# VH-VL binders against FAD synthase (ribL), part 6

Target 1, 153 residues: FAD synthase (ribL), of Halorubrum lacusprofundi (b9lsn4)
Amino acid sequence: MTRVVAQGTFDLLHPGHVHYLEDAATYGDELHAIVARRTNVTHKPAPILCAEQRRDMVAALTAVDEAHLGHPEDVFVPIQRLDPDVIVLGFDQHHDEADIAAALAERGIDCRVERASGRDPRYEDELLSSGDIVDRILKQRGSDCDGAREGQR
Below, E stands for the ipSAE of ESMFold2; O stands for the ipSAE of OpenDDE; V2 stands for 0.75 times the mean of E and O plus 0.25 times the DockQ between their complexes.

## First folded at step 1 (VH-VL)

Design f14 (framework fv_fasinumab; at its last look DockQ between E and O 0.16; V2 from the best seeds 0.00; counts 0 for: pae E 15.7 > 2, placed apart)
Fold by OpenDDE, look of step 2:
Structure f14 (fold): chain C 153 residues (1-153), chain A 120 residues (1-120), chain B 107 residues (1-107)
Amino acid sequence: as target 1 above (153 residues)
Amino acid sequence: QVQLVQSGAEVKKPGASVKVSCKVSGYTFTGYYIHWVRQAPGKGLEWMGWINPNSGGTNYAQKFQGRVTMTEDTSTDTAYMELTSLRSEDTAVYYCARVDTYGYRGFDYWGQGTLVTVSS
Amino acid sequence: DIQMTQSPSSLSASAGDRVTITCRASQGIRNDLGWYQQKPGKAPKRLIYAASSLQSGVPSRFSGSGSGTEFTLTISSLQPEDLASYYCLQHNSYPRTFGQGTKVEIK
């Protein structure tokens, strides 16, 4: 049995997340998703939804066999416990796979690193990021400004 | 854990072009944008633009439109900033900086800077 | 374009002093403001994001406040290692714009 691991915040699930997890599932027999806790999110806004809710939503996806909460202090603890054969990165997780592999090796994790394919929007107004969804909500229901976020002109 | 490492100092003549590189490394589960900011000697910080390494999309400050080109090599996780038709006033330290995909927290990681000197 | 007016341009204070730097935006930017420290010969470093959130690893003597058009960076007790230039940055709209900077010297 080949065990696959995918990891993310998975806040406000969108088709990009679904594509990522479906693609990840093709790399093995069993897909485990690790949902980051709020404390694990350090470079972006805190997720809107609590970790438990995000986990439950991810777990409900057909492609996911089991969803796990991340460790509050060490992101590698769940990975080490799962001992995956493959870690699949999202297409927008831009970093050197070799660096990731090295980090895993340093922690005694022997698995290969793969990258999921990207997904293009199918509709003009389709949103493929949680940030964009938040921005849309604020624009329509709040006082957010257009172009305030990265990726917008 | 994330590092941005830039290419070395450059000396150019007026009218020439310069291409600065910024290699991104480190373990992360997040995407990012690369912004470029420059600083003339003894002066403040000036935003030049950003590139989305995933899409290749760019946004340049109006001041540099027509002279600046930002590119990426996803195979090496390296961003490039090319500035053409160099002038003496382009003498500055050029920085690459990372912004998380959501962009709510500004520039979280910076390169060490690249000095570009334009002189006759 | 949003103009960021930062004041003062420079200041000199003693160790232990309370230091305040102000940044004014030409229009409302909510809390889309960050403060950055730049030590001589080094790249800038983020101190504050979202106007008042302290960057992890930054000493608690640094704090940010404000919203809309008026923002303040405060150093409650200036330390010798705080010798640097400080910049505010708005990321409410493009182009991104910085304040002119404040050079902090230690007496």
Scores: ipSAE 0.018, ipTM 0.578, lowest interface PAE 8.1, mean pLDDT 89
Fold by ESMFold2, look of step 2:
Structure f14 (fold): chain C 153 residues (1-153), chain A 120 residues (1-120), chain B 107 residues (1-107)
Amino acid sequence: as target 1 above (153 residues)
Amino acid sequence: QVQLVQSGAEVKKPGASVKVSCKVSGYTFTGYYIHWVRQAPGKGLEWMGWINPNSGGTNYAQKFQGRVTMTEDTSTDTAYMELTSLRSEDTAVYYCARVDTYGYRGFDYWGQGTLVTVSS
Amino acid sequence: DIQMTQSPSSLSASAGDRVTITCRASQGIRNDLGWYQQKPGKAPKRLIYAASSLQSGVPSRFSGSGSGTEFTLTISSLQPEDLASYYCLQHNSYPRTFGQGTKVEIK
């Protein structure tokens, strides 16, 4: 049995997330997804949704066998606990594969590091990032919350 | 350390175009919007628009709609602002500035500015 | 568009003086206001965010207050290095708009 780990924020789910997890699942028999805590998301804006909600949404995806919350201080703790055979990085994640591999080796984790393929857009108006979804919302709805909105909630 | 480093000063004729670059370092480029703000000599600050470097999505101030194009190159962590059909009134220092994707809290880091002079 | 009206447009004060700059929004903007300092020949630098929160590394003589439509930047004891132009910025709505600026000179 080959155990695969994928890791991400998985805030507002989009087809890019689904592709990543589906591609990661092809590397083995059982896919475990680690959902980052807000405290571990330092390279981009904090997620909109709480970690438990994000974990539950990821767990519902067909490709995912189990979803787990990340450790609040050490991102490698759940990886050590799961003892995976393969860790699959997202296509456009900024982590250096060599740096991740070195960190795993330092911790005695015998695990391959792979990177998922990218997802090409399939539709002209498709949004493939949580940031793009937020931008669309702000552009279409961002000014409608001003003014005389008392009693409109 | 977060840095935004802009291209050098430019002198242009009326009717020409200018493209100013803003190379970032010390943070994840795609995690933050880049806003462009200009300042005519001896005058105040004027917001031009933003780009989301992750998506290429943009929002331009109406004054510049049709003349400004903001783009990104994630392979070099560089944002660009191009302004076309230049007029003498476009003479200004052009700044790039960082703000997180949700736009709260304003501009925490600024580039050094790029002087664009439009003269005949 | 939300207009930001800044007052005064310029002022001249002695070292040690208390300086007050005000900014009025044409519509309510909650606390979505920042204050920026621009020294001659330099890029702007953020002093205050969320109307009253002091940016780290900014001297404690700077403070901000206000909510809604009325906002104030205070320099409790003006120093020679505070010679600059000061701007408010609203980030409540697009387009983002600045006050016209306040030029602070040391007598």
Scores: ipSAE 0.000, ipTM 0.487, lowest interface PAE 15.7, mean pLDDT 86
Fold by ESMFold2-Fast, scan of step 1:
Order: sequence, then structure tokens, then C-alpha cells
Structure f14 (fold): chain C 153 residues (1-153), chain A 120 residues (1-120), chain B 107 residues (1-107)
Amino acid sequence: as target 1 above (153 residues)
Amino acid sequence: QVQLVQSGAEVKKPGASVKVSCKVSGYTFTGYYIHWVRQAPGKGLEWMGWINPNSGGTNYAQKFQGRVTMTEDTSTDTAYMELTSLRSEDTAVYYCARVDTYGYRGFDYWGQGTLVTVSS
Amino acid sequence: DIQMTQSPSSLSASAGDRVTITCRASQGIRNDLGWYQQKPGKAPKRLIYAASSLQSGVPSRFSGSGSGTEFTLTISSLQPEDLASYYCLQHNSYPRTFGQGTKVEIK
């Protein structure tokens, strides 16, 4: 059976995450997702939700056969242990496919590197990034508006 | 230091129920699945199922479906396995074990075991 | 269910001997295999994960090899404290299944 690996932070699940995982699943017979720990995230703000919750949300998705927590010191350890046939990168991930392939080869991992397709918003208010969701929360529910008694319904 | 400590041995009559506990310490209880494995005297190991302490989700081996219930109490960091309608062939040592999450998915820490004897 | 078959069911060897135990899966399980040691009256302890990776703290005389359907646990120089039952476990799919065990005794 063909084994596919997808990886990401998966903070505040949105339809972009679902699309990525559904697209990744089409590359093989089983899909494993690796969910980054806070210590693995250096290129953007730390995730809002803890790693266990993000893992469990990802594991609940129909496209995902198993979800795993990342290794705190070496992001390639779970990949090497899973021995995948295909790794599918997210559409907007800043990793070059050739660079990832070279890193895998150095570690003796023989697998194909693919990239998922992107997805446009399907309606006016659809949010496809965790950052946009956080920004929306802060704008509409920021603590400096507590005097308005927001939520006292 | 990671520890899984199980409740003490029990003797039950056929038709009774037993509830075994597994209290964990030294790590975040909700971060790891707990699996249950049993071993009849002089026999091998048999997988029973798992519980995700974070969600309460469970997965049971078909053989035990309908007789086993796995639960958790996050306030005491304790997992439970209850087996009902006990038969003499349920006499076994019952183990809880934590699942390694780094993609090699084996059992990295085990409880000491709980002997359940079903007789008379 | 995936069936795991171990060979031999039991063996007796002398201290210093090289011991091999095999485990066969009824279908391909990649490297999703662990080896566990169970000493009399105690809970099992993981020796090997991902078919060939040695668990931290386990003596280097233990090693694992194989992939797919055929796996081997080797003890390069048997010691008296190695008297135990050894079990393979597949974690490729549910239900998780163990081999029937191999009992290792010292002469």
C-alpha cells in the first residue's frame, strides 16, 4: 500500500487545511499527517492551540488515516520512521521541492515529493488562514471593548 | 519520570464486571493514547483497544466490542478499562501502555499489570 | 487481521551464544514492527521500534532487521539476564497484533 505524508502546524483548522489533506490523500492508499510542535515553528507566530488538540482535530478528518506529533528536535524523524512513498507539501509552504528531496535523500529516505493544489475562497467571508481568523477575533472581540458588555446575551 | 500505576488484583465470579485503573504521572496525560493489552496465564499478549484521553475517543478490538468500556478522568490523570459479563477465559493480567507518538507507534511505557481471576 | 508468527516458539542457548528470533507478518507492514522483552512476572519492555531502531537504554547486543513481512531480532552474545519471552508487535493497522512469543532460556 502507498503511504502518503502531509505535514503542517494546523492551527485553527480552516477549509484550506481540509483541502490540503484531501488533495494529499489522493496520492496514495493511506495518509499520515505530522503536526508540528510549538518548538518546530520558527517562521510565523506560535500556534494558538496546543499540539495535542491540533493533532486530534487533524486525526478526526475523513481524509486522514493517522495523525502524529512532530519530533521536538528533528522534523525528519517521524518521516524516516513512517517510510513514506510520497510527501505532499502544502500549496503555500516556502520549501522548494528539490531542497526537500535532497534532504530526504541525504537521510536515505526514498520518496517522491509533490505539492498540493491551492484553493480560492468559495464565498465572501470564507477565511483560509489561521492568521486571518486571529485578526478577525481581535478586531471583533478585543479586550479593549469589554466596556460594551459583549457576550452578555 | 513517566509512570503508569495500575490498581490491585481482583477475584470475580462469572457474570460479574471488573474495572481496572491506570494512573499516570510524569507527562501530560492528554498528550498520549493509552492502550490496554491482556495476557492469560502462560499465554501471549492480546490487544484490547485504546482511549485518547484528550477526546474520550476509543477503538476496541472486535472480540471485546460490547463488553469493554474505556474511560478517562483528566482531573486525576487516570484511565479505566471495564470488562463486563466475565467468563473464566477472561482470567488474565491486564496492562495499560502508553503509545509513542513519533511515527513508530509502539508502546514505550507500561503499567505493572493487574491480575483478574474469574472463578467459581 | 494481520497474523504475526514467531519462530522458534522456544529455545535454549548458552551464555555468549548468538540467538535469532524471526517474526512473519501475513501481509506487508513496512517497518511498523516492534520487539518486546517480558521477564518472568513483569510487564513487557520495548527493545526495538521501527523494525531496527534500538530503544534508549537497551544493550547494544540486541538488534532488529527486516521490512515488509520478514523480521528478525538478534541477541549477539546472550547473557543470563536475557532469560525472557520475546514478542513482536505490528502497529501497521488495527487491531494491533502480537506474535505468539518466543521463550529464551539459558543452559
Scores: ipSAE 0.063, ipTM 0.692, lowest interface PAE 6.0, mean pLDDT 87
ESMFold2 (binder alone), look of step 2: mean pLDDT 93; pTM 0.945

Design f15 (framework fv_fasinumab)
Fold by ESMFold2-Fast, scan of step 1:
Structure f15 (fold): chain C 153 residues (1-153), chain A 121 residues (1-121), chain B 107 residues (1-107)
Amino acid sequence: as target 1 above (153 residues)
Amino acid sequence: QVQLVQSGAEVKKPGASVKVSCKVSGYTFTGYYIHWVRQAPGKGLEWMGWINPNSGGTNYAQKFQGRVTMTEDTSTDTAYMELTSLRSEDTAVYYCARDHSSGWPKYFDYWGQGTLVTVSS
Amino acid sequence: DIQMTQSPSSLSASAGDRVTITCRASQGIRNDLGWYQQKPGKAPKRLIYAASSLQSGVPSRFSGSGSGTEFTLTISSLQPEDLASYYCLQHNSYPRTFGQGTKVEIK
């Protein structure tokens, strides 16, 4: 059996996440998803939802066999533990497949790196970004003060 | 400090039910899965299943399906394992164990002290 | 279900000896293998995870190796405190299954 790993933040689950995981699952027999903790996210605003909730939502998806939380200090720890045959990058992730494969090999992780396909919106106004969802909530349902308070939960 | 503390020994008659508790401390209860493993006298370890305290989701070994129920009480940070229709071959030490991967039910980094359940007529 | 077979079922060795325990899976399990130590009257303790990763706080004399279907736990220099039963556990698929155990005794 081939084991596939997909990785992401998966905040405010949207159809883009579902497509990514469904596409990742086609690369092998078993799909594992690694869900980033807040401490793993440094280049963009922190996720709205806690890591455990995001993991449980991802775990409930048909395409996903198991969902795991990331390691706070070393992103490669859960990948090494899983020992995958294939890691599937998201369509919009910036890193080159070859560069990531080289980094994994240096850490003794022997696997292939692939990239998921993107998809277009299926209908007008379909949101495929957590950031777009947050922006819409703030504009339609309240002030920035109300949004900040909700984010503390 | 992480601790898993189990309820005390039980003596049951065949056909009865037993409910073993596992109270955790020193970490966020809902962040880790709890597994149940038993060991009959002089025999090896046997995995029974796990519970995700955050969702209430469970996964049981087929051998115990229909007889085992795993539950949690987040107000007391306690996991439970109930086994029904007890037989003499269910005599064993029952352990709870925490999954170290914070949501992946595969490894056991901390264990309870064990609960001896004796089934005798 | 995946069957895990350990060998030997028991062994006797002296302090300072190199001890090797093997674990064989009935089908490929990658590196989804852990090793556990159980001293008499106590709960098991994890030694190794992901086939070869040493648990924090476990002495460096313990090491694991292997992948797929054949795995080994090695104790490079046996100490009296290592008297215990050792179990492998596969976590490749459900249900999780343990090997039958290997009892390590001191001469």
Scores: ipSAE 0.019, ipTM 0.634, lowest interface PAE 7.9, mean pLDDT 86

Design f16 (from f12 with heavy chain D99S L100P W101G F102D G103W S104L S106Y S108Y P109M Y111V; framework fv_fasinumab)
Fold by ESMFold2-Fast, scan of step 1:
Structure f16 (fold): chain C 153 residues (1-153), chain A 122 residues (1-122), chain B 107 residues (1-107)
Amino acid sequence: as target 1 above (153 residues)
Amino acid sequence: QVQLVQSGAEVKKPGASVKVSCKVSGYTFTGYYIHWVRQAPGKGLEWMGWINPNSGGTNYAQKFQGRVTMTEDTSTDTAYMELTSLRSEDTAVYYCARSPGDWLGYYYMDVWGQGTLVTVSS
Amino acid sequence: DIQMTQSPSSLSASAGDRVTITCRASQGIRNDLGWYQQKPGKAPKRLIYAASSLQSGVPSRFSGSGSGTEFTLTISSLQPEDLASYYCLQHNSYPRTFGQGTKVEIK
């Protein structure tokens, strides 16, 4: 059996995540997803939801056979444990395929690195970004209650 | 300190049900899966299934389908395993054990309860 | 179900001896294999994960090797406290299955 690994933060699940995982699953017989902990996220805002909840949501998706949490200090630990045949990067993930392949080879992992296809919004107002969802929430549900708070004078 | 503490020994008649508890402390209960493993006297270990306390989701071994139910109570940080229609071959020590919630995780079944002896006799 | 077969079923050795236990899977399980130690009257403890990685806090005399269908647990210099039953566990597919166990006794 061919084992595929996908990796991401998967905060506020959206159709872009579903497309990525469905595309990743086509590379093999079983798909494992690694869900980043807050400590693994450095070049974008921290996720809103806790890692365990994000993992559970990903695990519920039809395309995913198993979902795993990342290691707090070393992103390669779960990858070494899973020993995949293929790692599929997301379309807009800023990791270089060659750099990931070289790092895996240095650790003795014989694994191919591929990249998933992207997709455009299928209808007006479809949100394909956790950041866009957060912005929408803040605009529509945010509040400013200065002067009504206990301790303000 | 991470600890899993199980309920005390039980003696049951054939056809009865038993419900074993596993109270956790020292970590976030909803962050880890709880597995149930049994061991008949003088025999090896047998995996029964797991529960995800965060979602209530479960996965049971086929052998126990229809007889086992795993549940949780997040207000008391306690997992439960109920086995129905007991037979003499269900006599065993029943263990709970935690994993980081990914089943294949780095610390798969890293901390275990002390075990609960369930004796089924006529 | 994936069947896990251990050999030997039991062994007796002297302190300081090198001990090896093997575990065979009925089909390929990659490196989805853990080793567990169970001392008399106690719950099991994990020694090895991912076939060859040593659990934190476990003495370095324990080591694991293998991939696919053939796996080995080695104790390089047996100590009296190592008297126990040892179990392999596959977590490649459901249901998870243990080997039948190997009982290690000290002469």
Scores: ipSAE 0.008, ipTM 0.546, lowest interface PAE 10.9, mean pLDDT 84

Design o09 (framework fv_ofatumumab)
Fold by ESMFold2-Fast, scan of step 1:
Structure o09 (fold): chain C 153 residues (1-153), chain A 124 residues (1-124), chain B 107 residues (1-107)
Amino acid sequence: as target 1 above (153 residues)
Amino acid sequence: EVQLVESGGGLVQPGRSLRLSCAASGFTFSSYAMHWVRQAPGKGLEWVSGISWNSGKIGYADSVKGRFTISRDNAKKSLYLQMNSLRAEDTALYYCAKDHRGIAAAGTYYFDYWGQGTTVTVSS
Amino acid sequence: EIVLTQSPATLSLSPGERATLSCRASQSVSSYLAWYQQKPGQAPRLLIYDASNRATGIPARFSGSGSGTDFTLTISSLEPEDFAVYYCQQYSNWPLTFGQGTRLEIK
């Protein structure tokens, strides 16, 4: 039995998240997802949805066997508990596979580190980031809708 | 039915450049990672470079990093290897190799089909 | 990089005998190991993947075993066409690496 771990924030699910998790699942027999808490997110805007709700949404996806919350102080605690064979990094995550492998080895975790593939939009208006979704909400609901004048009828 | 045909090999002097091509047929090229593997005369196999289906993941052997560039054109069903600053140690038969699992099984990185190879000889 | 060491370098046997080829990794590759056969003048042919799964069309006499750092390829009863060079390959980490090969030759 090969156990795979994927990790992310998973705020406002979009097809990019689904692709990442489906891609990660192909590396083994069971996929566990670790959902980052607000305290784990430092270099981008805080997630809109609470961690428990994001975890529950991820847990509902077909590719995911179980979803877990991240540890507030040490991101490696759930990984050590799960003892995975493979960790799959997201395509956009700014971490070198070798650096992650070294950090895991220092903690006595013996597993393979892989990176998921990216994908292009499949149709004209497909949104592949939570930031783009938030921008769309603000444009259409927060102030004047861009389409209110352009492309009438 | 699956075929991989390499081309572009030849005799070149040290320090020069060469571009290899691999034409694929008989499978959905855009759904599979592709690799270059070389074999020096009388020696074993050495993985040179690999590229995922969408070019999102690219890797190189340490011996060729900074000198070789892998690329693909899914519309043309072709894989390329641009080889710069060639050395005598790059002399080998260069194989184009297909990853076994497709897009839904991202990168298993073992090879179910190989071309016949194209010979690169770097000599003064 | 992960180094794969194959032993012996050359194995001399007769048809009908059992062949056991070893591949040892410098660090754990879990079960992410494949075996290939190469005959003179030909491209390599995939035999085994994920340490123990036989590729399509490969005869039942070929089997693979092992996990972590110690792997074996076994040919239960050698046929004349089995005398070739055999390579192991790991795909646990990039860069991908091959062993140096074991030459199986007729005694």
Scores: ipSAE 0.000, ipTM 0.489, lowest interface PAE 16.6, mean pLDDT 84

Design o10 (framework fv_ofatumumab)
Fold by ESMFold2-Fast, scan of step 1:
Structure o10 (fold): chain C 153 residues (1-153), chain A 123 residues (1-123), chain B 107 residues (1-107)
Amino acid sequence: as target 1 above (153 residues)
Amino acid sequence: EVQLVESGGGLVQPGRSLRLSCAASGFTFSSYAMHWVRQAPGKGLEWVSGISWNSGKIGYADSVKGRFTISRDNAKKSLYLQMNSLRAEDTALYYCAKSKYDFWSGYSPMDVWGQGTTVTVSS
Amino acid sequence: EIVLTQSPATLSLSPGERATLSCRASQSVSSYLAWYQQKPGQAPRLLIYDASNRATGIPARFSGSGSGTDFTLTISSLEPEDFAVYYCQQYSNWPLTFGQGTRLEIK
């Protein structure tokens, strides 16, 4: 039996996340997702939603058998706990397969590292990034709205 | 109703062998890592051994390594501890305990414990 | 192996008082630390996991804090049933290890 691990922040779920997890699930019999805590995110702005909420949303997806919170100080600790056969990186994740494989080997984890396929937008205005969703919200809802608060029913 | 029931304890002479069993019920046994934890009379808790849900990861305390063997039978929902070359220092109440987290390799707290089975090693 | 040292060994208090129990690790266990309560003749009962999360059914008077090497269990107002032995346990590394215990006794 083959256990697969996927990792990500999974802030503001979008079709890119769903594609990643569905593709990851094809590598084995069980898919476990590790959801990064705010302290684990260093290459982009902190996620909007709390880690527990993001974990629960990921756990609800059909492709995911179990969702787990990341370790605050060491991203590899949940991976050691799960003892996976395969780790599947997201298509656009900044980590190299070789670098992750080397880190796993140093920790004594016998695990294959794969990368998920990418997905093109199916419609002109389809959003496949949490950052793009946040930008859209700020553009459409971040205007000066002082009058709206005072008119609240 | 989640329950763990240990059996197989008893009085044995030094150098002999004993096999402990733990019967699980009320939860999906095959989804959890399982552990043996012992407690000598009047002393604290000591982790003895652990086994992941699929037997892919197995570990032992240094004090028992090479003498004890942990195993599980997921179809029978049972955990075992084969104890060889027993010493007076192995005298303790032996608890069966369940990892809290699904499918973890045993890097977990233990949320369910059995009542324990007593092992006395004496000449 | 990671050694956990609990202090004090014995804590004598009265019902209604605040209890503070310490657990120190020989190396960082991050937040992978649990607290257990054990009463005479009974198996241990999980109180706190991941340093600060209360287990199911555990009263709000129990709280945990800390990370890395220094951890604290606090009982804000002792009830008679709280007088027991308390153990910390790390699950950051195998072998899993327990502290030696703190006995909480009535003054």
Scores: ipSAE 0.006, ipTM 0.528, lowest interface PAE 13.1, mean pLDDT 85

Design o11 (framework fv_ofatumumab)
Fold by ESMFold2-Fast, scan of step 1:
Structure o11 (fold): chain C 153 residues (1-153), chain A 122 residues (1-122), chain B 107 residues (1-107)
Amino acid sequence: as target 1 above (153 residues)
Amino acid sequence: EVQLVESGGGLVQPGRSLRLSCAASGFTFSSYAMHWVRQAPGKGLEWVSGISWNSGKIGYADSVKGRFTISRDNAKKSLYLQMNSLRAEDTALYYCAKVKGYGDYRDAFDIWGQGTTVTVSS
Amino acid sequence: EIVLTQSPATLSLSPGERATLSCRASQSVSSYLAWYQQKPGQAPRLLIYDASNRATGIPARFSGSGSGTDFTLTISSLEPEDFAVYYCQQYSNWPLTFGQGTRLEIK
């Protein structure tokens, strides 16, 4: 059985996440997703939704066999437990395959590192990032010019 | 309306200083890394400096390292570039640019200002 | 630093023709490559990010492909407004770098 791991924050689930997980699933027989806790996120602001809710949303997707929470101190702990054959990085994740492979080797994890394919928006206003969704919410609902923006609709 | 508006450019003599500002509107400034990119007259684009959403990560091109300082004020939705010890080679149009990805430090630039011109000449 | 080399330096074509622009990296940038369009007197406009993803509002005639060190921007059927300078940019490694540009001009 080929076991595949995908990992990410998965805040505010969007079609880009779905594509990533569907593509990751093609690399093997069983797809496990690791969902980062707030303490694991150092490259962007804390996710809006709690880790358990993000995990549950990911677990509900057809492509995902199981979803797991990340470890608060070491992101590689659940990877070691799962002992995957392949780790698939997101198309737009800013991690080099070689850097991840080296980090895995340092921890005694023997697996292949691949990268998922990207996809184009299917229609003009399709949002493919959690950041775009957060920005849209703030523009329309919660900021300095809310009344003016509502009036423009 | 998503906008970046640069200011602070001008004519300055070699060895002196200028401070550039970039005012952001229409997006959640505090959630995105910001960069400065310059373009000398008739030349291509050159990355100058970048700063992460929380100022935790900062980088500079070798040509400006030690002379320029990037900073941001998230409450004021503003990005700054303090340029010291200016040289003729720093003459360029200076663009403020927003990283596309939420919280990402390195990424493509989806929003650009119109630039502010810096001319270093006697 | 990673050097990006664009070719050709100048491409002379007519409206309706297909344009193919190349960008080669001195070392692998994975898929962390963007394409920008710049018209005289204007700021650059993001066309393609992550090698092949079209930015919001960019017409379907623009497409990007490639990974690692060899990248291509294709404009399937040139419109008059497409005659501009095109830059590739990598964000795989510090410092961030741009190619020298390809000028697309009317024949």
Scores: ipSAE 0.006, ipTM 0.517, lowest interface PAE 13.9, mean pLDDT 86

Design o12 (framework fv_ofatumumab)
Fold by ESMFold2-Fast, scan of step 1:
Structure o12 (fold): chain C 153 residues (1-153), chain A 122 residues (1-122), chain B 107 residues (1-107)
Amino acid sequence: as target 1 above (153 residues)
Amino acid sequence: EVQLVESGGGLVQPGRSLRLSCAASGFTFSSYAMHWVRQAPGKGLEWVSGISWNSGKIGYADSVKGRFTISRDNAKKSLYLQMNSLRAEDTALYYCAKDQYKWELPGAFDIWGQGTTVTVSS
Amino acid sequence: EIVLTQSPATLSLSPGERATLSCRASQSVSSYLAWYQQKPGQAPRLLIYDASNRATGIPARFSGSGSGTDFTLTISSLEPEDFAVYYCQQYSNWPLTFGQGTRLEIK
């Protein structure tokens, strides 16, 4: 049995997340997803949804066998406990495969590191980023101090 | 229109300090990582420093680590580079560059300013 | 730091010819590699990102390929405006790094 781990924030699920998890699942027999806590996210805005809700949404996806919360202090703790055969990085994640492999080896984890493929939008209005979804919400539903000049609600 | 405008360059003596600024317009500045890239006369490009949208991730080239400090002010839509202990080898045209990806990890640089010249001599 | 080595340092060709430029990384950068074009007195212009995707407005004659440590920029049929310096750049690991450049000169 080959155990695969995928990791991400998974805020506001979009088709890019689904593609990543489906691609990750092809590397083995069992796919486990690790969902980052707010404290693990420092390079982009904090997730809109709480970690437990994001985990539950990921757990409901067909490609995912189990979903787990990340560790607030050490991202490798859940990975070590799961003892995977393969870790699949997202297409847009800036983790060097060799650096991750070295960090895993230092912790006694014997695991292969792979990277998922990307995908193009399937139709003109498809959103493949949580950031783009948030932007769309803010543009259409955000505060408008000058509604009288710009238009009507 | 998307623009980046650098300022603050000049002639400075070794060991002194200089602060560069970059004013951004035409895009949501607070959503993108920003970078400083330099080019010595007749030489290639060298990445100097980068800062994430919220200043949570900051990086430096080994040649400037400990001497240069990158910072940003999202309310003012401005990027800064504080350069201390300047050396002759820091002489270059300094570009401000915008990361292509909104609040994700760093990508390629899709928008560049015209650059500001820093000359460290004497 | 990841070192990017570009070859050749200088490439002399005529308009209409195919140009092939190489960039090699000292360790894997996956597909996190970009190509830039720079003309004298101008800022660099993004051509290719994520190894093979053309940036907005870039002509179809420019293409990128490769992954891991070995990357290629191809210009299928050179136009006069293509004679410039080309740089590769990795954004897989901090610190970010550029190659030393390949100068494409008219023969």
Scores: ipSAE 0.006, ipTM 0.516, lowest interface PAE 14.0, mean pLDDT 86

